# Miniprotein binders against q9zu90: the designs that were tried, part 2

Target 1, 292 residues: q9zu90
Amino acid sequence: MKTELEEEEEEEWRSVHEVLLIVLPYLHSLFELLSMIRVSRSLRDAIRDETALWTKLVIEPPLSSRLTDDILSEFSSKSAGKLKTLILRQCLMVTNKGLRRVVDANPLITKIIVPGCSGLTPEGIMECVESLSKNNHKLETLHINGVNGFTKQHLSALYTYLSSEGTIDLEVCPKCDEVRMIPSCSRESCNQKQRKCRGCWLCIPRCAECAVCLVGSDTESQEAACGNDDVLCLECWLVLPKCRFCNKPYCTNHSSRRHEIAITDAASRPSFECEACYYRAGTNPYEVDYQI
Below, E stands for the ipSAE of ESMFold2; O stands for the ipSAE of OpenDDE; V2 stands for 0.75 times the mean of E and O plus 0.25 times the DockQ between their complexes.

## First folded at step 1 (miniprotein)

Design T1a
Fold by ESMFold2-Fast, scan of step 3:
Structure T1a (fold): chain B 292 residues (1-292), chain A 82 residues (1-82)
Amino acid sequence: as target 1 above (292 residues)
Amino acid sequence: SPEEEIRELLDLAEELIRFAEELLEQGDPEEAIEVLKLAIDILRYLAELAKETGDPELIKRVEELLKQLEKMLEEIRERLEK
């Protein structure tokens, strides 16, 4: 006959394993996964028997710098071919061969999210996605921003391998026609209506101060003293201090370039001279020879 | 070995406490509770083992981790009341 104590001990052991089975699908830290594998033989055996726990693999900073192809292969092997989601953020040591090994071992993958994995190439990504499509299992999500060298031709080919509802985080910029990750417009009204201001950070005209998209006519943008074709929205232009001579303001990030003009008796507002006006004044033709 | 198993279990308990902290920061107090329950069960096992072996270092480490868990459980309770 079992004692009451023996029954209580069995319940305690069951609760530990039950909590582990609930928690494991949400554990995505490399150190947490490594410690669980190494804890005890009985727990290790239980984890091996439950392949469904390994359907999602996530590696994020600061762990990303330590992930090698061999470590990645070891973790993916725990899925017994059932891995569905692979997320690797800024994993600089992962190579095309390492990613391909995971893909070949896990034909059911529906999501590949590898932002900032600069060890990967367009050719490597193409081979992995093509391999998945040949198994009649189409990829649903592909995030590859930070993998350099993708062309329009690559994007067109990738969409033929994805599901009809599939998404890629790289787009052809409507301004420069280059393949890039394109940020959404910061203006609320643009997101509620037509996305006329769609474009990358390099190509979309944005206010140097508040980063809003400059939409509409050229009259909405005002020239900044910062140079490099920097512009400001009207609201920021109105509130920023302006050069006494040319009436152009610096954005806050370039405010150190001001040549302040201190009026000591009574100044209601600070005044300054921008660099362009300062250097222009130095070439005054009425300047007397410095050696007389 | 028994000593290696004890070290690994202590390390796992510490990692679970950190994971529970991340879940709380993400706004998932219910999930954090489940993670902490596992950490408590591990520390309970280690506490029994420490009493049987009389290892003063193990007893001290287990007590320190249990104090951290008690504080986190109070924070979780407060968040769930909302």
Scores: ipSAE 0.000, ipTM 0.150, lowest interface PAE 15.3, mean pLDDT 68
ESMFold2 (binder alone), alone request of step 1: mean pLDDT 81; pTM 0.752

Design T1c
Fold by ESMFold2-Fast, scan of step 3:
Structure T1c (fold): chain B 292 residues (1-292), chain A 82 residues (1-82)
Amino acid sequence: as target 1 above (292 residues)
Amino acid sequence: SPEEKIRELLDKAEELIREAEKLLEQGDPEKAIEVLLQAIDILFELAELAKETGDPELIERVLELLLQLYKMLEEIEERLEK
């Protein structure tokens, strides 16, 4: 029979494991997960029995710049052929051969999300998707924005290999007739009509943060600190943190360009300077524009 | 603020884990368990905050504390068996 103390120990151990299972699905990096496995035998044993962790492989910056075909093959081997979702963001070193190796080893893949993987080609993607189409679990999601060279012919062929409700993040732009990413617009006026804002980022002005169209809406367009004539809708502009000196915000993708003004108390909101204000002020960015 | 609450909870969890380590060094695994149970309650609250915010830094910190806690539980199990 178990003692009261032994029962308390088992309950405590189960609680720790429950906290771990809640937190682990929110890791954005398989590398971090693998590093933790190497540190603790108990954690390694707990993690290996969690099947959900090995059905999804996610590689994102800063790890993406170091991901080679061999490392990718090693990581995908942890799924033992059961990988269902493959997400590789900005993995510049991954080649067609590397991706094909993962696909051949994991026939149950239903989602391939490889944005910004410029080492891949349309022909390589076509071969991988065609290979998967021969399985009962046809590909459902294909995100390939940032892979260069897709033609209308490629796009038509890809849809023959996807499931009946399969989605690709590239379309033929109705404005320029090029194969491009065409963002969805959440604007109320676009929801139940043929969208006047249907077009790529080069054909239609859009909010840099949320991608809503800014067609004919001068009063809603707010200048971003991001440069390159990037603009924001009023709603995103109001919510985003702003430069102390020019009151322009960075979009989330460019937030790394912020120059922190000072280390503030954790209770206080940190202040920042945009690049333009920082360089304009020279060696003293705290100087205000005074009327002299 | 939410950031102050997270900091207070992290500091308290770390204090409790250090207290449990001292109790183990003093040969009192029963009291160490009582203190670790308090740390687990805080880790549950932090895990919910990590889930709600998706904060990678908080996720990493909670995992670090869980690794320390797992190591201590293994040590307690070994000492109670002897």
Scores: ipSAE 0.015, ipTM 0.472, lowest interface PAE 6.3, mean pLDDT 73
ESMFold2 (binder alone), alone request of step 1: mean pLDDT 82; pTM 0.756

Design T1d
Fold by ESMFold2-Fast, scan of step 3:
Structure T1d (fold): chain B 292 residues (1-292), chain A 82 residues (1-82)
Amino acid sequence: as target 1 above (292 residues)
Amino acid sequence: SPEEKIRLLLDIAEFLIRLAEYLLEQGDPEEAIEVLKQAIDILRELAELAKETGDPELIKRVEELLKQLEKMLEEIRERLEK
């Protein structure tokens, strides 16, 4: 006599199967289908740490370009004041007021990671960090590279608001005495040379993708499509996708600047045109914008 | 506990579904599909747990979420078939 419940369970599984059938035509490969199965196992591991699921908010490309203060406020409201880690990568529309709203609603924040959020200012960051310190809760991690205008005075003040083990991703460049991000170099020879490549991106030429120093050799330095005189090491240049017309690649941070070209081959190899080539040729009416 | 795990999975699935709705409204159907794939995996795990608990209210909630997901996938399909 449990026919109704049995029918409901069968209908539920039938529904799940139908949903999968709808998704299948949009999968690029069998590997993606297998990845869906693996995601379930990864989610099981994440669920065992419930704190991480409700105390961490991460917004990164491609979502970052459309994140407004109002949308950020809506997303952070899900944390019900329990947010501990806020990561916003390249969120250009987020303002000081938007960040302050999140910080005021979430007094337990220990990590603020906002790289490339050029809509923020030093004054806005200072106000947020000071606000957190007033509640006897000290910030542990502050990553603010890409926020312009920090001075040595700002750095000194920020360290008074951080925990004793607190870290800021900005420091005083030993070569130019300006406040900047000093990347670590993974090149084996630099470790042996005892920090000879220690300096900011303007003082030491570095690969835009992997940050290894580019020491003196023009053959090690390859031009990127990114502009701003950005260069890549040969290893990164070789593996990154390249513009069909000029053969220059974008680094991962600027991959969103690609003008996609319609896929016509069974090989399904993506083809793109960089911004410089696109604007030199004028508007291309056959170029597809993958918003459909 | 099983009840706590179910509550967390439901909250995560609902969050992902709303995130996919937002992405569709912003004109990012490709990213919406990726988010919905994750929601499908969570709903499949919830369906297994719902059967183990025998809770008819939980079974109903999972069915409602699946209907929302089907509607969104049909909207994406319509855009891509255009």
Scores: ipSAE 0.000, ipTM 0.184, lowest interface PAE 14.5, mean pLDDT 70
ESMFold2 (binder alone), alone request of step 1: mean pLDDT 81; pTM 0.749

Design T2
Fold by ESMFold2-Fast, scan of step 3:
Structure T2 (fold): chain B 292 residues (1-292), chain A 82 residues (1-82)
Amino acid sequence: as target 1 above (292 residues)
Amino acid sequence: SDEEQVNKIMQDATRYLDEARDLINKGDYETARKLLDEAMQLIEDLARIAEQYNDPRLIEQVDKILEEFNRQLDEVQKKMES
């Protein structure tokens, strides 16, 4: 039997918990969740005690640069061993030890997605996946592009630890025989089973915007403003906004690199210049002293 | 321009953090908390801008502001709730 005071306190906590179940599904990032934790003590305590909120842990920029093994351990501990999905994007400080600590504490993990986490090694990934397999629980999704050094032997071993329908975002490139990420092609004319465009980004030229292959005698490719010899298919090139000086477009992923051109009284549409044209002019706003 | 807007938000956020720091140093945690609550919207806007532009310099500057905001907020919370 509960006292009157204890019953009132549980009723209050349940009320706060019910509000969180309504609001939290509408939060878009870990930052928004962290902001709510900092707003009030009661909200912080409710979030800490609500393990269902922690079945999926997602850390993306700008938080990625601040994620240490200890912070990762603290966040994953809130799952109370029920974490199912771990997504860490560009978390450069996370180590093999940090990842292993999370995996050991959360045996129900079905998805590990760690793109660009260059602090991890193949050996660390192997140990984590093997550990999950030993608990009679098999990983369904493993995304490890950007973790350097995987060999064909690593891939073979990983598939023995994954579920029968398990997917890894690395495979052996049929063109260069190296272990790499091979993008899918959306070109309707390609035969998916026998396509000549099956290969990594270094072996097969692809559109920076839509990833269609640029292999073929009638394939038109146009230079992108993105750099790194990035090219675009003609269809994407035609629809993307172009630099007024060099006529090269940015892909959508690099559109933030556009330098907007001031609109005159007569102009109805904004225009831009690419970084290369902007800096070719001999001016660089980031090299001037800050003025108030 | 977007650049002028980003600079204004960074200046405003820095001003709020400087004012809150002075209040914390004076032991006025209630007023400091109120200022940090007002600043929260600007801090959230900065985090989203850093994510959208994917500019390493901007991300670094925003991370420093977020780190200071979190430090001050945690300090105030510990003092008021203890």
Scores: ipSAE 0.000, ipTM 0.105, lowest interface PAE 19.5, mean pLDDT 69
ESMFold2 (binder alone), alone request of step 1: mean pLDDT 85; pTM 0.804

Design T2a
Fold by ESMFold2-Fast, scan of step 3:
Structure T2a (fold): chain B 292 residues (1-292), chain A 82 residues (1-82)
Amino acid sequence: as target 1 above (292 residues)
Amino acid sequence: SDEEQVNEIMQIATEYLDLARDLINKGDYETARELLDFAMQLIELLAEIAEQYNDPRLIEQVDKILEEFNRQLDEVQKKMES
């Protein structure tokens, strides 16, 4: 028999899984379904920690591509107005209206992290941040990298709504004078604000994983499996798990595109293969297209 | 084509049944149950498509997959209860 607590946990688990099941039929591969199972376990653990769900909502790939305004509203309603941190990574279908609905229902939000949410606009972000500031709760963190169209005037206005210690992940690029994300560089020689590598991803070549500048020798730049133009520094390339067929890694932002071998007798080896190479299983690895 | 998509969904459903069977054989009933629960909507969608096409052979194939799903689910439930 089950205990009363275990029965209550199972009921909460079923409710979250019912929402995930609405999205499941729109996935196109076993890889994506296995990724959803991992996300489900994480969500079940978060539900059992009631405090985490009431204060923090995180949606990441592969779920992010299927997140609609209505689903987002349903998830955020579980917080009963207590949400403090909202993280939406690459949620392309989320609109200004959807985000505004969450903000209006959750006036205690101190962190908005919406990287790659290209369905949002500067005007929508401005309205949300302004709405939060009217409740005497100043936003502490605003990450809006990948939301297009921010101007210098937008940045100036946003800083008036944020706390004095508030951070925005967009700056004016000193190389192109456009409002862009300026990555930090972990290289010791670059530990200064006025370093030569201070510039956006379009002005300065950088490692896709750690953002270290690659203005040096080409021998330190290694191809990633993430896309044709993605490069990694040698250090990140060596550490990241590699595809069994092409021997190229995915960076952390594209880790959802890795396929974990669900059944393996070789526990001593990294049990990953990239999505493209998975569907080419049985071909010679040297026959894989390495062209840019 | 729609037929190609249906065959792809059928293949994915079969792979899920094979994975669940392996997990049941290893005694991992909790993970097997999660896998079967998530795959259930995929089988239900396939059943709807089969009905819309009104293809008796496809309907029969879907029913067979659903029977195997239910058999494995019942086995998992009984193992978890004792």
Scores: ipSAE 0.000, ipTM 0.138, lowest interface PAE 12.3, mean pLDDT 69
ESMFold2 (binder alone), alone request of step 1: mean pLDDT 85; pTM 0.794

Design T2b
Fold by ESMFold2-Fast, scan of step 3:
Structure T2b (fold): chain B 292 residues (1-292), chain A 82 residues (1-82)
Amino acid sequence: as target 1 above (292 residues)
Amino acid sequence: SDEEQVEKIMQDALRYLDEAYDLINKGDYETARKLLDEAMQLIEDLARIAEQYNDPRLIELVDKILEFFNELLDEVQKKMES
């Protein structure tokens, strides 16, 4: 009875394990692994017992908003001290203490990528990087865009802890002298080292979708619906879906803000209403087109 | 090779199922259903290959993937009918 049920559960776990062995080399993130785990308990049990999968830990939305220090510690423990790459995107609940526990347990880390983790501070990052360097090991990649409060002094100190080929995703903006992320420009006319558009998002107008600079002769920048004075290049504006009422598109990062409009006919095109138009309809109905 | 083709189809099927699961959690049942329809076509291709080569391991694998698909399809149908 119970023995037969245990054997059936073991057989299910083994068959799921065989699926994973075929596809695992093609899974690039913990999110993909955890999404698969959510559809099957046996799949979750199979994945957790594969220590090789945990040399790279990647947590990104939608899992990011629920990641606590304790959950992070539990995940990193599966690496058995062999974690080399830690990627946490927009993990708002992770604290300095949580990150430090992972670093102390995994002295082989070469990459720390924590963009948008606003619960972290410069002091916490400094302590983690210094701890790794004390083990006669130097960090190769440090991405800390979205962690607030880094100064030029912090950047100088961080480079003493990184390898000679090490990279940090924050730089001193040449236009405002603040520590910022400086995006790369895909515009062919921009010189990579001495490009005219070298500057942060606040100093240089850029397309919200593709990040090309909108400086100089480009006079065809278009307003985005994103609400923060975001603009788009003409090419991106033309291909993105637009609000039915104001004709402004959302960039891909803000597409979840669209209020989809119900369609009664099979031949009707899908359409949406941007947040500004949607809320304006509640305060002034005469400003909104009701011919939906 | 046949093995590489099977791996590719399986990876694509699992990716569609994963994306459909995410969409179901976000309340986008219509888009999730379209992805499930695409996943079904790939699962049918895998089942045909598994039966053609009479590989019991592949047959078991396909059955497990089909189980995941049916769980997601049932969830979408329940939500869309309520």
Scores: ipSAE 0.006, ipTM 0.176, lowest interface PAE 9.9, mean pLDDT 72
ESMFold2 (binder alone), alone request of step 1: mean pLDDT 86; pTM 0.819

Design T2c
Fold by ESMFold2-Fast, scan of step 3:
Order: structure tokens, then C-alpha cells, then sequence
Structure T2c (fold): chain B 292 residues (1-292), chain A 82 residues (1-82)
């Protein structure tokens, strides 16, 4: 009992739904999705009715600051238990209970990416990943950089719950056993001949000049004049200009800290004094002379 | 080639958007609506190509064109008397 006009309108909406089914699952953020629905009333209605669009939930700044556990639960409910990818960047108000609610409602999750979500704890993450591992499909990707307090025991347990190809963005520092996200070595020397030279600047000592990892008893490290217990590999130490008094060199980035010494005779090499030697001599250029 | 087909669809879609905009500016909302809906078939064709090849650049182009079509369609619907 539909009119020809009503049938024509239904065919028009069918075309819109076809585009949404194909295109919207490829959105990289909930922000893009929300921007899209603000543009069209008809598109807003279509998105509300189509659960397939919600298999990937991405919340990043500026939306991150507004995301509460209740709002997260509301958005994840649109997935009708079919959420596969959860990305929450810098969502400071999301708690362990909020994340667990989403995970319990969505057993098909294969990716959890929650960088900078400082409201989460290792215990909360462990409970969520363990819950997912009890299902037939195991977690493939876990990014938890910025969640504080993970230990090497936590990482060991997490890998037992992940798929065989599963990846975590946190690593155990081989020198101090601290857990953190370690960036790739910026120098080719660290990756030569199948070497992996990765570590945080605080846990794994690196050459202040070339950033090579100084791991192993065979590598003689030398003190730099840079301060903060900075060290240099022997190769860099040998070629860098050295302080006249203590024989420590500055790395190139700290070369501006050199107190250059003017030589009255024609000099074949420049001479300098490091800050530590300059101040040990009782000379302080920032010291104010008090005159009575 | 697929690239030639994509370029043709993009050119046709842009032409339909420009024609619809001119009609909206002239107050011809009924004809503008008809053109936007006809152009949706081109966007569906482009979306199917994007899905088949899983090309992120093409998916981005489809999203941009879709947002503009829906924006103009929403404007037309608000101007038409119920």
C-alpha cells in the first residue's frame, strides 16, 4: 500500500546506507564521524541505525577531555557487541571500570590502543586482557604507553594472553628492568648486522654524540663535559675537542657551553674550558658583586 | 584503467556539486535535490571501487565528496516546504 513516491524515497535512502556501509567503517577517528553527522540530519539518523559503522571506535583530542565512562559506554553500545578496535588517546577521565564495561560488552575486540590514558592502571588492563583471552579470539594489539606502573611481570603475563603475533608498545629495559615505551635507535649503527639497540635515555646509557647504545663490558665509555652523567663512546670521545683542564669533551649539541680561551700566539687548534672547570676556579659570570 | 575511471567519477561528482550549488543559489531546490541524488550513484560507484582496492587515499576522497553532497542536500531539505 505504498505510493510510488514513498517507494522512490526508500530507494534514495537505500543508496545513502550503501555508501555509509562501505565508507564510514574506514573513518580513522570518532571526531571525523561526529563532524560528518553534524553536517546532515539524514546522515545522523542513518548512523544511529547502522551498527556495522561502530566496529571501530576512535576517540582522540579534542574529544578526549570530555570522554567519561558513561559517554564511552553510550558510544560502545552502538556496536551491539561487535566492536573490534578501541582507540582512546589521552582520555584522562576513563577508569578501569569504564574500560572493563566496554570489554565485557564487546568480546570480539582485537585491538586496544589507549596511549596517555592515565586514569587506567596495570591491574585494570590485566583484567580486561584476561577477560578477552577467555574468548575464542585473542587480542592482537595492545598499546598502553602512558599507563603508569607496569612491571616486567605484568608484561610477561600480558604476552600469555595475547595472540602469537600480538604486540605491546611497552618494553623491559635490559639494564634496569623498568618498563616503558622505547623508541627505535635513530642511528644506523644500532641496526647494523641484526642488532637491536633500543632503550630509554634514562635506563640504557647512550653516547651523547652518536646515540649508540653503550651496552656490554667491551665498550669503554668516557665521561662527557655535558653534565647529567652523560657519556660518550670511545670513537666519539677521541674525535671531539676536549677541555684544557679536565680533558672531557662536549657533544656537538652542547658545544655552546664551551668557554673559549684566547691564545696570544698563533694557535693551530682552539682551546676551551668546560663549565665545571670554569666554576671550580671560583669564577662565576652570574655572580653579582656587592659594593658597600 | 581504474585510475581513469576514478578521475572521471571525481570530475563528474565535482560538476554535479557545482551545478547543484548554482541551482540552490537561484532558489531551484527541487532540481538541485534531483541532481544531488543522481550524483549519489557516482559516490556509491566510487565507494565500491575504494572498498575493492582498500585504497586509503581513495577512501579519503570518497569521504570528502560524501560530506559535501550531504551538506548541500541537508541545506536543500531545510529550504523545501514540507
Amino acid sequence: as target 1 above (292 residues)
Amino acid sequence: SDEEQVNKIMQDATRYLDEARDLINKGDYETARKLLLEAMQLIIDLARIAEQYNDPRLIEQVLKILWEFMRQLDEVEKKMES
Scores: ipSAE 0.016, ipTM 0.449, lowest interface PAE 5.6, mean pLDDT 71
ESMFold2 (binder alone), alone request of step 1: mean pLDDT 80; pTM 0.705

Design T2d (at its last look DockQ between E and O 0.11; V2 from the best seeds 0.00; counts 0 for: pae E 9.7 > 1.5, pTM E .608 < .8, SAP 79.569 > 70, placed apart)
Fold by OpenDDE base, look of step 4:
Structure T2d (fold): chain B 292 residues (1-292), chain A 82 residues (1-82)
Amino acid sequence: as target 1 above (292 residues)
Amino acid sequence: SDEEQVNKIMQDATRYLDEARDLINKGDYETARKLLDEAMQLIEDLARIAEQYNDPRLIEQVDLILLWFNFQLDLVQKKMES
């Protein structure tokens, strides 16, 4: 006979399980939210002892805004030197010293993905790559888009340590001769080696969602709520959730900027308010001159 | 609805984290710690739920979040003791 306490716990667990099943379709958003929130004592104790869980460290928004060098060091220490994959997305407070400390403690890192980490410099990345290249170890993946200041000389130097083409997400743009990311194009007609649309995101307008080139008179582009002149192809624009007030969508990469409106009806598509509309509503509710 | 409950837990936990962050920036570490503890409790509840799904990816992400919160709490505690 289960004790009344065990039955109450099982009922509480059942209700929670049912809630998660409903939220499973929203797990991407849930993971973004949970990445900020999740602490279970039982899970914490299980995690502390399982070094296998720490072979891959992924820190992305919204946690990225809170990641310091000391916090990064603490997390990396849990791998006990067995870290293989380090993914830091938009970690603005991480410095060269912080990254170097992780790399020095984890000589087996094969993947470094640090897009948007503006606190890093090309010199800091170079030092990390040089450190990892010791003892015949090779870095397999280096994504450094959003680290500003890379020159052709930096890229050339990086390739001396990296044996394979394509390990770095930055290239020399054939259109402007600057070091930038050159996105692939999902358009079938653009799958040729010498694509007319081969160029960086500044030289070739692309959909922020699917990276299709928007080159040509017949390519309608729609503005995204993301800012930064992000544009969407019509196909992506049609399927992406749109702000309830301004009807602009975020791309998937900027979906964390959505202010979710309390879903009153389970059958209703999740509606959100974009950051721009949210801040406007906080000032004068009546002066929404929607000059479209 | 169960969906509303999860959304509420997530909203409350996020709010507590944001408020705690603001308080840390203002130097009110004690109140920040209390809010972080409340947020942690809400997330512990979610983590218990996640364990029931037996999804390795979900478990991994919950684990990272737990570590993050514990680290933030430790930082707040260290600042309070200094």
Scores: ipSAE 0.018, ipTM 0.308, lowest interface PAE 6.0, mean pLDDT 77
Fold by ESMFold2-Fast, scan of step 3:
Structure T2d (fold): chain B 292 residues (1-292), chain A 82 residues (1-82)
Amino acid sequence: as target 1 above (292 residues)
Amino acid sequence: SDEEQVNKIMQDATRYLDEARDLINKGDYETARKLLDEAMQLIEDLARIAEQYNDPRLIEQVDLILLWFNFQLDLVQKKMES
């Protein structure tokens, strides 16, 4: 099964590169993409087969912030009704109506992956999945983590529309009984059927960077600069750049919150100030300002 | 050389498409359409050269440029219709 899983991961990696062609007008210069084609057989194959190219649509950050319902409709129209995979990551402006237009125009969709698309609602997702099921074409993959408000009743209904091998990335958390995403854990001691770390982000302490569980007497955790009581495993903490003043690192998802220090005398040191230290320094009553 | 000429036309076509994209993002559809019209001639020239030399690599690159050109042209036309 591991060999088969490795083949699936390789296919997924190639698919990501293929669908980057669809985001050309908003992501990068065409010249950069043409340079990539010289080293990628999968990109050349996608271009050669126009219909294969338009069977997958992937929108990822930083492009996600620009994706409107109109732009999404325009991209999906190039599929001529043959779109099979739709991946929208953190597309905050996409609405239920926008998603429904794509689904109605593309009845062959087998994968809908819309993590972090907070503009969508459970009702909108239900309508889209139900619409697809009416064409006797069963959805195989539905990833909807970050879409708020799903109930156990929603999950039960969704599974009636999916194929027998179909997957949804939301589950009923065995610890809090709420509908949540339960992350996979790569920790060696957890590679067993009965995992101690089976639970959502609120029930199980996890590394903010790699999602490994931080349960057990032999696990060590360090505080992250991210806030929300976020913690990091020791391995991730050691690698990530740290605040000059409090020595806490940001995870990669929160790296944009770093305040770069204007002066640095050490080129080998990642030099920044975390948000909490930055605001604390600005309100110091003993700080002396000199105006010239 | 012929290769240098092809690379120059490809750079010029790519530059016009990049500029048109920036104008579309700013909402200047009229100026974007004019740049796309100028790019069209260069892309047609590249397509003829690719067919003449029957170079699979160049044909693939021209096909990609045509896909991006047509995407931008369709978007501009639809925006100007509203």
Scores: ipSAE 0.012, ipTM 0.382, lowest interface PAE 9.0, mean pLDDT 72
Fold by ESMFold2, look of step 4:
Structure T2d (fold): chain B 292 residues (1-292), chain A 82 residues (1-82)
Amino acid sequence: as target 1 above (292 residues)
Amino acid sequence: SDEEQVNKIMQDATRYLDEARDLINKGDYETARKLLDEAMQLIEDLARIAEQYNDPRLIEQVDLILLWFNFQLDLVQKKMES
């Protein structure tokens, strides 16, 4: 029992240390965001919706990496059962039990958006959706991309619990017959009902930024810094910020991998190095020259 | 004026959080809690300033940080009472 109490106390004080590490970056980010708002004064007449904070809970990186089931329960308890929208992005430590506790306490939830929450399972998602339906209530939005193991049977069952106009971000890929996310394509030839590029990311090569298909002999693709053979259409490549050394851009979703240049010239905006260029010191004969 | 006030609040809050971290490492949890309470007040002052700009994204993020920080303060208080 003493060992259990000591472990609980040590875990709680590690939580305090974790809070300090999390809060410090947000204090800096808050200052930057407040400075940006001073430039954009068009929202001065907007009225803060006080109830929006208690009907919507959004947890994203970097905070999401420290979100446990207990912390999630504490955060959601401040809504007093009024949550309508739950967005958890890449909350790897949240389990089926943690999600179920929030859903049980908040029977009015209409949107569950949990991309990249790999600690959840199809069975856990099914139980949460079933729980919501018991109150003569229908879920409107379910985004579950990144939860492994969904089958066609799961997908069919989920649609029986959603409203008639409800959406799920997964469907059966017509190319590989697996349950996957199927991106939309904005190309003229794919617009309307002339879509020959209907397929998942594995079956149809696509721009990592805008998702337009890159099939056909008349398409040009450019290499991204993101890795894993990610490519970009020319339009996105032209406008995305590029690594100072290799001239490859990150897509927006991977922009956090940038290594900022410590010294900025008096002119203009900051530059960055991609991970590959930043870490290539052992194999690059011109390493010293790259820092000037 | 608002920029000067925000800068002062950010500097003070950062200093208090750094000092609290040092005190927690030294085991002085009561003094650390007092500094965390002061930092909390400063973050609430930032929330009031953020409301003047009426940006829902900024307000949402500030309130989420306050919610997370309040949860951690309650944990620290629980440790001091045990």
Scores: ipSAE 0.011, ipTM 0.254, lowest interface PAE 9.7, mean pLDDT 70
ESMFold2 (binder alone), alone request of step 1: mean pLDDT 85; pTM 0.798
ESMFold2 (binder alone), look of step 4: mean pLDDT 85; pTM 0.797

Design T3
Amino acid sequence: SPEEILKELQDLAREMQELAERLKEQGDPETAKEIRKLADELEKLIEEARELLKEGDYEKALEVLEEAIKRLEELKKEIEKR
ESMFold2 (binder alone), alone request of step 1: mean pLDDT 77; pTM 0.678

